VHH binders against Putative metal-dependent hydrolase OB0413. Designs and how they scored, part 24

Target 1, 173 residues: Putative metal-dependent hydrolase OB0413, of Oceanobacillus iheyensis (q8et50)
Amino acid sequence: MDVRFPIGKLQVPEKVTIEDIHEWLKQIETYTNRLGETVNSLNDEELSKTYREGSWDIRQLVHHIADSQLNMYQRLKLALTDESPTVPAFDQEKWAIQPDTNLPVETSIKMLEGINERIVSLGYRLTEEQLDQSFVHQINGEISVASKVAKLAWHEEHHLAHIKIALSNNSGS
Short names: E, the ipSAE of ESMFold2; O, the ipSAE of OpenDDE; V2, 0.75 times the mean of E and O plus 0.25 times the DockQ between their complexes.

## First folded at step 21 (VHH; framework vhh_rezetamig_d1)

Design w6 (from v4 with I104S K105R W106S; at its last look DockQ between E and O 0.01; V2 from the best seeds 0.00; counts 0 for: pae E 19.1 > 2, off the site)
Fold by ESMFold2, look of step 21:
Structure w6 (fold): chain B 173 residues (1-173), chain A 123 residues (1-123)
Amino acid sequence: as target 1 above (173 residues)
Amino acid sequence: QLQLQESGPGLVKPSETLSLTCTVSGGSISSGSYYWGWIRQPPGKGLEWIGHIYTRGSTYYNPSLENRVTISVDTSKNQFSLKLSSVTAADTAVYYCAREGYDSRSGYSFDYRGQGTLVTVSS
């Protein structure tokens, strides 16, 4: 298994259906509880574990999940409210090391409770026509609403898998 | 066992730059997700956080000092350093280097700290 992609890379169908959207939303709907059950009782030493040498540790991963959901949720709403708006890239590496990453992981769990609930509510109300609306990422180009919902679900699961790998090994040296 | 030790001049003249080095032994400063920082305690006063550096070079400073402070890392020597420019008598303090960890009950804390070194700013 490639530890960098423990659940594989994101695969988006050529034609995304409302049923595909709903399956991804089911994942998002339960995610915050599953993440909390995994990380809320971890001590500082456990939170400093990594899934491979040189990777983010668990504390950084949890805060990154919240930061990423926040940014992607904002982009989703912009795609739905504007005509293909341009969205800036954000530097994930610099975000992950800001001083607020020393806060309890519970702070990011609280953020995810609200953000994921909003994503799920919005997602269940998407129409087939809205799936083709888009935004333009400064680096990655045009990204559709459909593709963004897929990534919202996949990215969270991707990093939960990283967290579980980190808890199971001793690579935090 | 991880150990931190401050070194540098104990006496600095006003307007000059205070320079201290922290030598880390029993572990690597580039490992894990820790901040490596400096704090000080002026005589008869409480502790004041100066700033810290994250593994691989990002720095964060106390806003009250930020225009005078530089924290840097020398990975080849397993050391990090403090430079505080334009010192005055108000900068006389015991200076500590430290590693910052997290505790769910108390939040930010220093889980390893040096013994401290007195730096006196005097003409």
Scores: ipSAE 0.000, ipTM 0.101, lowest interface PAE 19.1, mean pLDDT 84
Fold by OpenDDE, look of step 21:
Structure w6 (fold): chain B 173 residues (1-173), chain A 123 residues (1-123)
Amino acid sequence: as target 1 above (173 residues)
Amino acid sequence: QLQLQESGPGLVKPSETLSLTCTVSGGSISSGSYYWGWIRQPPGKGLEWIGHIYTRGSTYYNPSLENRVTISVDTSKNQFSLKLSSVTAADTAVYYCAREGYDSRSGYSFDYRGQGTLVTVSS
């Protein structure tokens, strides 16, 4: 297994169906609980573990997951309400070392609870036409609603897998 | 300016060990926090990550090649090397050495890379 991509890279079908969307939403719907079960009991030493040398530690990963979901959710909302809006990139590396990332992981778990609930509610109501709506990412270009939902699900699972790998390691950051 | 240059034999026989060296100039491989790695591109295929060694000495390899790959660093020569054992025709490719920075999105990104060297596996 490649520890960098423990669940593989994101793969979005050429034609995303509502059924695909629903599968991704199911992952998102249960994610916060799964993440919580994994990290809520961890001590500081464990939270400092990394899945590979030079990577973010578990604490940073948890806060990053929340940061990413926040941004992606906001962009999803924009894609649905505006006509192909342009959205700025956020510097995840800089975000990951801000003072708030030193807070207990519970703060980000709470964020994810609300954000994921709203994503799921919104997602189950998406029409086929809305799946083709899009926003323009400043760096990455045009992103469809469909692909964004896929990313929302994949990204959480991606980093949860990193966390689990980190926990299996004996070394910290 | 940092420069990387691959060197080694361009022809290897099946079952033998492919050995390449990357010479780094314009900077020390002992400084900073980087991954020093190898990638390859087989004919008609995309780039494949082989593995890398971290500045602090940790190695990580492609699982598909892990049992055959060894990457090491010689700080005195400012070089790092690749050994790929038990080669077959499938290992024919242009091999690149590269410096990698960590990227949480893509896993890694190359900021410097050698020009590449073709290694052909043939009897």
Scores: ipSAE 0.023, ipTM 0.484, lowest interface PAE 2.6, mean pLDDT 91
ESMFold2 (binder alone), look of step 21: mean pLDDT 80; pTM 0.811

## First folded at step 22 (VHH; framework vhh_rezetamig_d1)

Design x1 (from w4 with R106W; at its last look DockQ between E and O 0.18; V2 from the best seeds 0.00; counts 0 for: pae O 11.6 > 2, placed apart)
Fold by ESMFold2, look of step 22:
Structure x1 (fold): chain B 173 residues (1-173), chain A 123 residues (1-123)
Amino acid sequence: as target 1 above (173 residues)
Amino acid sequence: QLQLQESGPGLVKPSETLSLTCTVSGGSISSGSYYWGWIRQPPGKGLEWIGHIYTRGSTYYNPSLENRVTISVDTSKNQFSLKLSSVTAADTAVYYCAREGYSFKWGYSFDYRGQGTLVTVSS
């Protein structure tokens, strides 16, 4: 198992179906509760564990999950409301060191409750035509609504796997 | 340990409504980490998914049944239910309630299922 990609890299089908979208939305719909079950009872010592040397610790990972869902949700709505709008890159390293990342992980769990519920509601109402709408990422180029929904589900699961690896390790002490 | 138990009438008349309840013990139906659903197996046939519900009210039904199916949750009793209207002899089956849980290896799959209850549509 590669600890950097414990569930593998994101693989988006060449043609994304509504059924694919719905499966990813099921993952998103239960995610915040599954994350909370994993992290809400952790003390500061546990939250300081890492999944490998030099990686973010669990506290940073939880806040990063919320930051990433927030940014990706905004991009999803922009793709649906504007005609291929350009969006700036999200500098996650700089976001991860802002002072608000010192807050309890519960603050990010609360953010995710609202954000993921909104994503699920929006996602179930997507039409086949809307799956091909897009935004333009300054670094990554054109990204479709379909690809963004896939990323929304995968990214959360990817980092939950990192958190679980970190909890099984002693490397963050 | 988590257990699911179906209850309800074993005999239903054609054109009436089949109504079943699943009582959950050893765990909470309100957790929000799971889907709670119904499956059936007609005599001599394979399993057919009926639908499931997320505790806060989202429901998803088999399209072939969705005009006749309602699944609901009563968190105060730790129960969820199935109503299937306008039944015919084709609805005779063993009905199971089930929990669907997520794992990284398998995605969503049924991790707990009741013993099943036979419902016969006759008369």
Scores: ipSAE 0.314, ipTM 0.690, lowest interface PAE 3.8, mean pLDDT 90
Fold by OpenDDE, look of step 22:
Structure x1 (fold): chain B 173 residues (1-173), chain A 123 residues (1-123)
Amino acid sequence: as target 1 above (173 residues)
Amino acid sequence: QLQLQESGPGLVKPSETLSLTCTVSGGSISSGSYYWGWIRQPPGKGLEWIGHIYTRGSTYYNPSLENRVTISVDTSKNQFSLKLSSVTAADTAVYYCAREGYSFKWGYSFDYRGQGTLVTVSS
């Protein structure tokens, strides 16, 4: 198994159903608690652990998860309110080394609590027609609402798995 | 073992509000990360998901019923309830309360479910 993708790469069905959406929303709804249980008790040494050489440490991962959910949530709302809007990319590497990433992980946990709750609330009200609405990512192209919901769930699990791997390692940076 | 039991009137008049309570025993509603929900089965039809409430208190309802449904929890009594307003004959069904685990597939699987209670809407 490639440690870069501990839960595998994102796979979105050709036809996403409402049932699929609801399953992903359940994951998102419980995620912040699961993340908190994993990282809230960690000391600075543990937060500095990495899941592989050259990767972000656990602290950076937690803050990144919040950054990513924030951006994806915004794009999701744009897709639902506008006609195929174009959205800019954000540089996650540059974001990950900004001064705010040195804050306690609790700050990002609080963000995730709010963002995920709103995502779930919005998601459970999605119609089948809305699943086919989309936005255009400046780099990646057209992305449907359905695919975005899938990614919102997958991405959190993906990095939670990284964090767990890191905790089993002795390397830190 | 966890047990769920539905209770409430078996007969409701049209335009009135259907009210049911699920009493949970053998475990606390406040423990863990679960969805506590309601489903129903009209005569001759399949199961229909009504809605659920999450351990943290968030509620989600079937869009077809959303405007008429209210689900709430009383942790002091270890119960959760269903309110369905403006009922018609179409709301006649066996109603079940159930618990959904995190890993359970949407609307199809419950790890615990009550025996069900028939609610008839009639004048």
Scores: ipSAE 0.006, ipTM 0.243, lowest interface PAE 11.6, mean pLDDT 89
ESMFold2 (binder alone), look of step 22: mean pLDDT 82; pTM 0.838

Design x2 (from w4 with T55Y; at its last look DockQ between E and O 0.58; V2 from the best seeds 0.00; counts 0 for: pae E 2.6 > 2)
Fold by ESMFold2, look of step 22:
Structure x2 (fold): chain B 173 residues (1-173), chain A 123 residues (1-123)
Amino acid sequence: as target 1 above (173 residues)
Amino acid sequence: QLQLQESGPGLVKPSETLSLTCTVSGGSISSGSYYWGWIRQPPGKGLEWIGHIYYRGSTYYNPSLENRVTISVDTSKNQFSLKLSSVTAADTAVYYCAREGYSFKRGYSFDYRGQGTLVTVSS
């Protein structure tokens, strides 16, 4: 298995159905609790573990998951409310070293509780027409609502897999 | 130790409603990591998924049954239930309640289920 992509790269069907959306929403609906079960009892030594040399540690991964869900949720709503708006990229590496990433992981779990609940509620109300609405990412180009919902589910699972690999390692950092 | 136990009548008349309750012990239904579901096995056939419920109330049902099925949860009793309306002999089966957990490789799958209870639809 490639530890950089432990669950594989994101694969979005050519035609996304409402059923596909609902399957991804079911993943999102339980995710914050599953993440919390994995990380809420970890001590500082455990939170400092990495899934490979040079990677982020578990603390950084948890905060990154929250940062990414926040950014992607905003983009989702912009795609639904505006005519293909342009959105900025965010520099994940620079975000991961900001001082607020030294806070307890519980702060990001709290963020995810609200954000993921909002995503699930919004997502169950999406129409087939809305799935094709889009935004324009400064780096990645045009991205549909459908693709963004897929990414919202996949990205969280992707990094939970990284966290679990890091916890299975016998060496920190 | 998590345990699921089905209860309800073993005999149901045609056209009536099949009603079962699952009592969960050794764990909480309010655990937000899981769905709580029902499956059945007709005689000589494989398992058939009926549907599931999240503890906050959202449900998802097998499309072939969805117009006849209701699943509900009572978190104060740590129970969830199945109602299947307008039953016929084809609904005779062993019914199981189950917990569904998620993994990327398998998706949602049953990680705990009850002993099962036979429900016979007969006059």
Scores: ipSAE 0.433, ipTM 0.767, lowest interface PAE 2.6, mean pLDDT 91
Fold by OpenDDE, look of step 22:
Structure x2 (fold): chain B 173 residues (1-173), chain A 123 residues (1-123)
Amino acid sequence: as target 1 above (173 residues)
Amino acid sequence: QLQLQESGPGLVKPSETLSLTCTVSGGSISSGSYYWGWIRQPPGKGLEWIGHIYYRGSTYYNPSLENRVTISVDTSKNQFSLKLSSVTAADTAVYYCAREGYSFKRGYSFDYRGQGTLVTVSS
């Protein structure tokens, strides 16, 4: 197993169905509670564990998950309200070392609760036509609403798996 | 160990509302990781998914039944319920309540279900 991709890389079907969307929304809807069950009881030593050498520690991962969901949620809404808007990239490496990443993980958990709830509410009302709407990422190019929903779900699970691997390790950051 | 048990009338007249309750024991439905749903199996046919509910009240229904289905949850009683309105003979089936759990490999799927209860629609 490649610990960098413990659940595999993101795979989006060529034709995304409403059923696919709903499956991803289930993951998103329950994610914050699953994440909380994993990290809320951790002490500082455990929060400093890494899933591989040189990787972010668990604390950084939790804050990053919130950062990513915030950005992707914003882009999702832009795709739905504008015609193929261009969106800027964010530097996740620089974000991960900002002072706010030293806050308790509860701060980011609260963010995720709200963001994921709104994503789910929005997602269950998506039409077939809206799935094909898109935004243009400054670096990665055109991304459809369907693909974005897939990534919103995958990305959270991806890093939750990292956190669980880290907890099984003895090395810290 | 988790147990689910269906309860309600086994006979319903056409055009009336089918009403069932699922009582959960051995675990709380107020869990952030599970959905609680209903499925049915008409005689001689395969399983049909009806819908599910999250403990916080979010619901999703089978589109073919959406206009007739209502699923609710009562966390204080550790129960969730199914209402199916305007029933016809086509709604005759064994009804199961079930829990949907998540795994990285399979995603969300039913991991526990009740023994089922037969509901017959007849005049």
Scores: ipSAE 0.389, ipTM 0.762, lowest interface PAE 1.6, mean pLDDT 94
ESMFold2 (binder alone), look of step 22: mean pLDDT 85; pTM 0.866

Design x3 (from w4 with S109Y; at its last look DockQ between E and O 0.31; V2 from the best seeds 0.00; counts 0 for: pae O 12.4 > 2)
Fold by OpenDDE, look of step 22:
Structure x3 (fold): chain B 173 residues (1-173), chain A 123 residues (1-123)
Amino acid sequence: as target 1 above (173 residues)
Amino acid sequence: QLQLQESGPGLVKPSETLSLTCTVSGGSISSGSYYWGWIRQPPGKGLEWIGHIYTRGSTYYNPSLENRVTISVDTSKNQFSLKLSSVTAADTAVYYCAREGYSFKRGYYFDYRGQGTLVTVSS
């Protein structure tokens, strides 16, 4: 197993169905609770653990999850309200070393509670036609609403798995 | 062990609102990350999913019934309820409340379900 991708890389079906969407939304809806159960009781030493050498520590991962969901949620809404809007990239590496990354993880957990709840609410209202709407990422190109929902679910699970691996390790940041 | 039990009127007149309550025992509705749902089986037909409510209160309904369905939770009583408005004969069915689970292997499933209650829509 490659620890960089503990749950594998994102795989989006060629034709995404509403059933697929519902599956991903269910994951998102329960995610914040699962994440909270994993990290809310951790001390500073544990929060400083890494899942591999040179990786972000658990604290950084939690804050990154919130940063990423925030950006992806915004892009999702733009895709639904505008005609193939172009969206800028965000530098996750630079974001991860900003001063706010040193805040308690609870701050990002609160963000995720709200963001994920709104994603789920929005997602269950998606029509088949809306699944094919898209935005254009400045670097990565065209991304459909369907693919974005898939990534929103996958990305959270992906990093939760990293956190769990880190907790099993003895190395800090 | 977790147990679910449906309760409510077995007879409803056309155009009125069907109202059922599911009482949960052996566990708390507020515990864990589960969906609490309603399903029904009309006579001679298969099971139809009506909708569910998440522990945190978010709901999702079958699109075919969405405009008529309301599911709510009363954590103080450890109950959740179903309201179906503007009923017709087509809404006659055995109604079940259930706890919904999900796994990548099995997909959606009902790990606990009530015995069901017949609701007949008739004048």
Scores: ipSAE 0.000, ipTM 0.213, lowest interface PAE 12.4, mean pLDDT 90
Fold by ESMFold2, look of step 22:
Structure x3 (fold): chain B 173 residues (1-173), chain A 123 residues (1-123)
Amino acid sequence: as target 1 above (173 residues)
Amino acid sequence: QLQLQESGPGLVKPSETLSLTCTVSGGSISSGSYYWGWIRQPPGKGLEWIGHIYTRGSTYYNPSLENRVTISVDTSKNQFSLKLSSVTAADTAVYYCAREGYSFKRGYYFDYRGQGTLVTVSS
């Protein structure tokens, strides 16, 4: 298993169905509580564990999950409300070193509670026509609503897998 | 340890509403990491998933039953319930309540369930 991609890379079907969307939304709907159950009781030593040498630690991963969901949620709504709007890239490394990422992981769990609930509500109301609406990422090009919902679910699970690998490591540094 | 127990009438008349309650003990229905669901098995047939509820009210039902099914939760009593309206003899089955979890490797799965209760639809 490749620890950088413990659940594999994101694979989006060429034709995304409403049923695909609903399956991803079910993943998102329970995610915040599953993440909280995994990390809310961790002490500082545990939060400092990494899933591989040179990777982010668990604290960084939790805050990154929240930052990424926030950015992707905004892009989802822009794709639905504007005509293929252009969105800026966000610099994950610079976001990860801002002072607010030193807060307890609980602050990002609270953030995710609201964001993921909003994503789920919005997502269950998507029509097949809306799945093909898009935004334009300054670096990655055109990204559809369908693809973004897939990414919203996958990215959270991807990093939860990293967190679980890090917790199973005996020699954290 | 988490335990689930079904309760409710074992006999329901045709066209009436089947009502069951699941009492959860040894754990909290308010965890938020799981769905709480109902499954049934008609005599001599396979298991059929009925639906589930997230404790904050989101529901998802088997499309074949969705017009007749309601699942609800009462967090103060640590219980969730099933109502299936307009029953016929085809709804005779052993009904189980269950906790539904998710992981990427397994997908959706039931990790705890009750012992089941037979509900017979008969005049």
Scores: ipSAE 0.012, ipTM 0.422, lowest interface PAE 8.5, mean pLDDT 88
ESMFold2 (binder alone), look of step 22: mean pLDDT 85; pTM 0.853

Design x4 (from w4 with K105P; at its last look DockQ between E and O 0.44; V2 from the best seeds 0.00; counts 0 for: pae E 2.9 > 2)
Fold by ESMFold2, look of step 22:
Structure x4 (fold): chain B 173 residues (1-173), chain A 123 residues (1-123)
Amino acid sequence: as target 1 above (173 residues)
Amino acid sequence: QLQLQESGPGLVKPSETLSLTCTVSGGSISSGSYYWGWIRQPPGKGLEWIGHIYTRGSTYYNPSLENRVTISVDTSKNQFSLKLSSVTAADTAVYYCAREGYSFPRGYSFDYRGQGTLVTVSS
């Protein structure tokens, strides 16, 4: 297994159906509670564990999950409300070292509760035509609504897998 | 240890509503980590998924049954229920309640299931 991609890289079907969207929304709907069950009881020593040398620790991973969901949710709505708007990349390395990332993980769990509920509600109302709407990422190019919903589900699971690897490692940062 | 137990009448008359309750013990139905669902097995056939519910959230039903099925929760009793309206003899089956949990790469699967209860639709 490549520890950097413990669940593999994101694979989006060539033709995304409403049924595909609904399956991803089911993952998103339960996610915040599954994350909380994994991390809410961790002490500071456990939260300092890493899934590989030089990686973010668990505390940083939880805050990163919330930051990423926030950014991707905004991009999803921009794609639905504008004509292929250009969006900036966010520098996740610089975001991860801001002082608010030292807060308890509960702060990001609270963010995710609202954000993921909004994503699920919005996602279940998407039409087939809306799946083809897009935004343009300044680095990654054109990204469809369909692809973004897939990414919203995958990215959360990707980093939960990192957290579980970090917890299973012998004592070490 | 988590336990799921079906209860309800074993005999239902045609055109009436089949009603079953699943009582959950050793865990909370209010957990937001799982879906809570129903499956059935008609005589001599395989398992058929009926639907599931996220407590205070999305409910999803098998499209072939969706016009006749309602799944609901009662968090105060730690129970969820199935109602299947306008039943016919074709609805005779062993009914199971189940919990659905997510794990990669398998996805959602039933990680706990009740023992099942036979419901016969007959005059």
Scores: ipSAE 0.401, ipTM 0.749, lowest interface PAE 2.9, mean pLDDT 91
Fold by OpenDDE, look of step 22:
Structure x4 (fold): chain B 173 residues (1-173), chain A 123 residues (1-123)
Amino acid sequence: as target 1 above (173 residues)
Amino acid sequence: QLQLQESGPGLVKPSETLSLTCTVSGGSISSGSYYWGWIRQPPGKGLEWIGHIYTRGSTYYNPSLENRVTISVDTSKNQFSLKLSSVTAADTAVYYCAREGYSFPRGYSFDYRGQGTLVTVSS
């Protein structure tokens, strides 16, 4: 198994259904609680563990998950309110080494609680027509609302799996 | 081991409200990240999802039934309930309460279900 992609790479069906959306929303809705169950009791040594050599540690991963959900949520909103808006990329590597990533993971957990709740509320009201709306990522190109919802769910699970792998390792950094 | 059991009247008159309760044993409905839901099977038809409530209290209903359905939880009794208003003969079915749990890579699915209870709508 490639530990870089412990749950595999994102795969979005050619035709995304409302049922698919609802499945992803269930994952998103419950994610923060599942993440909390995994990281809330960790000490500093454990939070410093990595899932592979040179990777972010658990603390960085948690903060990154929040950073990513924030950006993707914002882009989702733009896709729904504007006509194929262009959105800028964010440098996750640079974000991951900012001073705020040294805060307790609880800070990002709180962010995720709010962001995911709003994503879910919005997602359950998406029409089939809205699934085909899109934004244009400056690097990755056109991304549909449907694909974005899929990624919002996948990305959280992806990094939760990293965290669990890290916790199974003997040392961090 | 977790067990779910439906209870309520087996006969409801047209235009009245169908009311069922699911009693959960072997685990707390306020713990974990689960959905507690209701499904039904009309005679000669397949299973139909009615709706569910998340551990944290959010509810989601089948759009075809949304205006008539209410699902709620009573944590003190470790129960959750279904109310379906303005019933007709079309609402006659075996009703099941169920829990939806998460399992990678399958995702969320029904992992526990009651034995079901027949509810007949008749005057």
Scores: ipSAE 0.649, ipTM 0.845, lowest interface PAE 0.9, mean pLDDT 95
ESMFold2 (binder alone), look of step 22: mean pLDDT 82; pTM 0.842

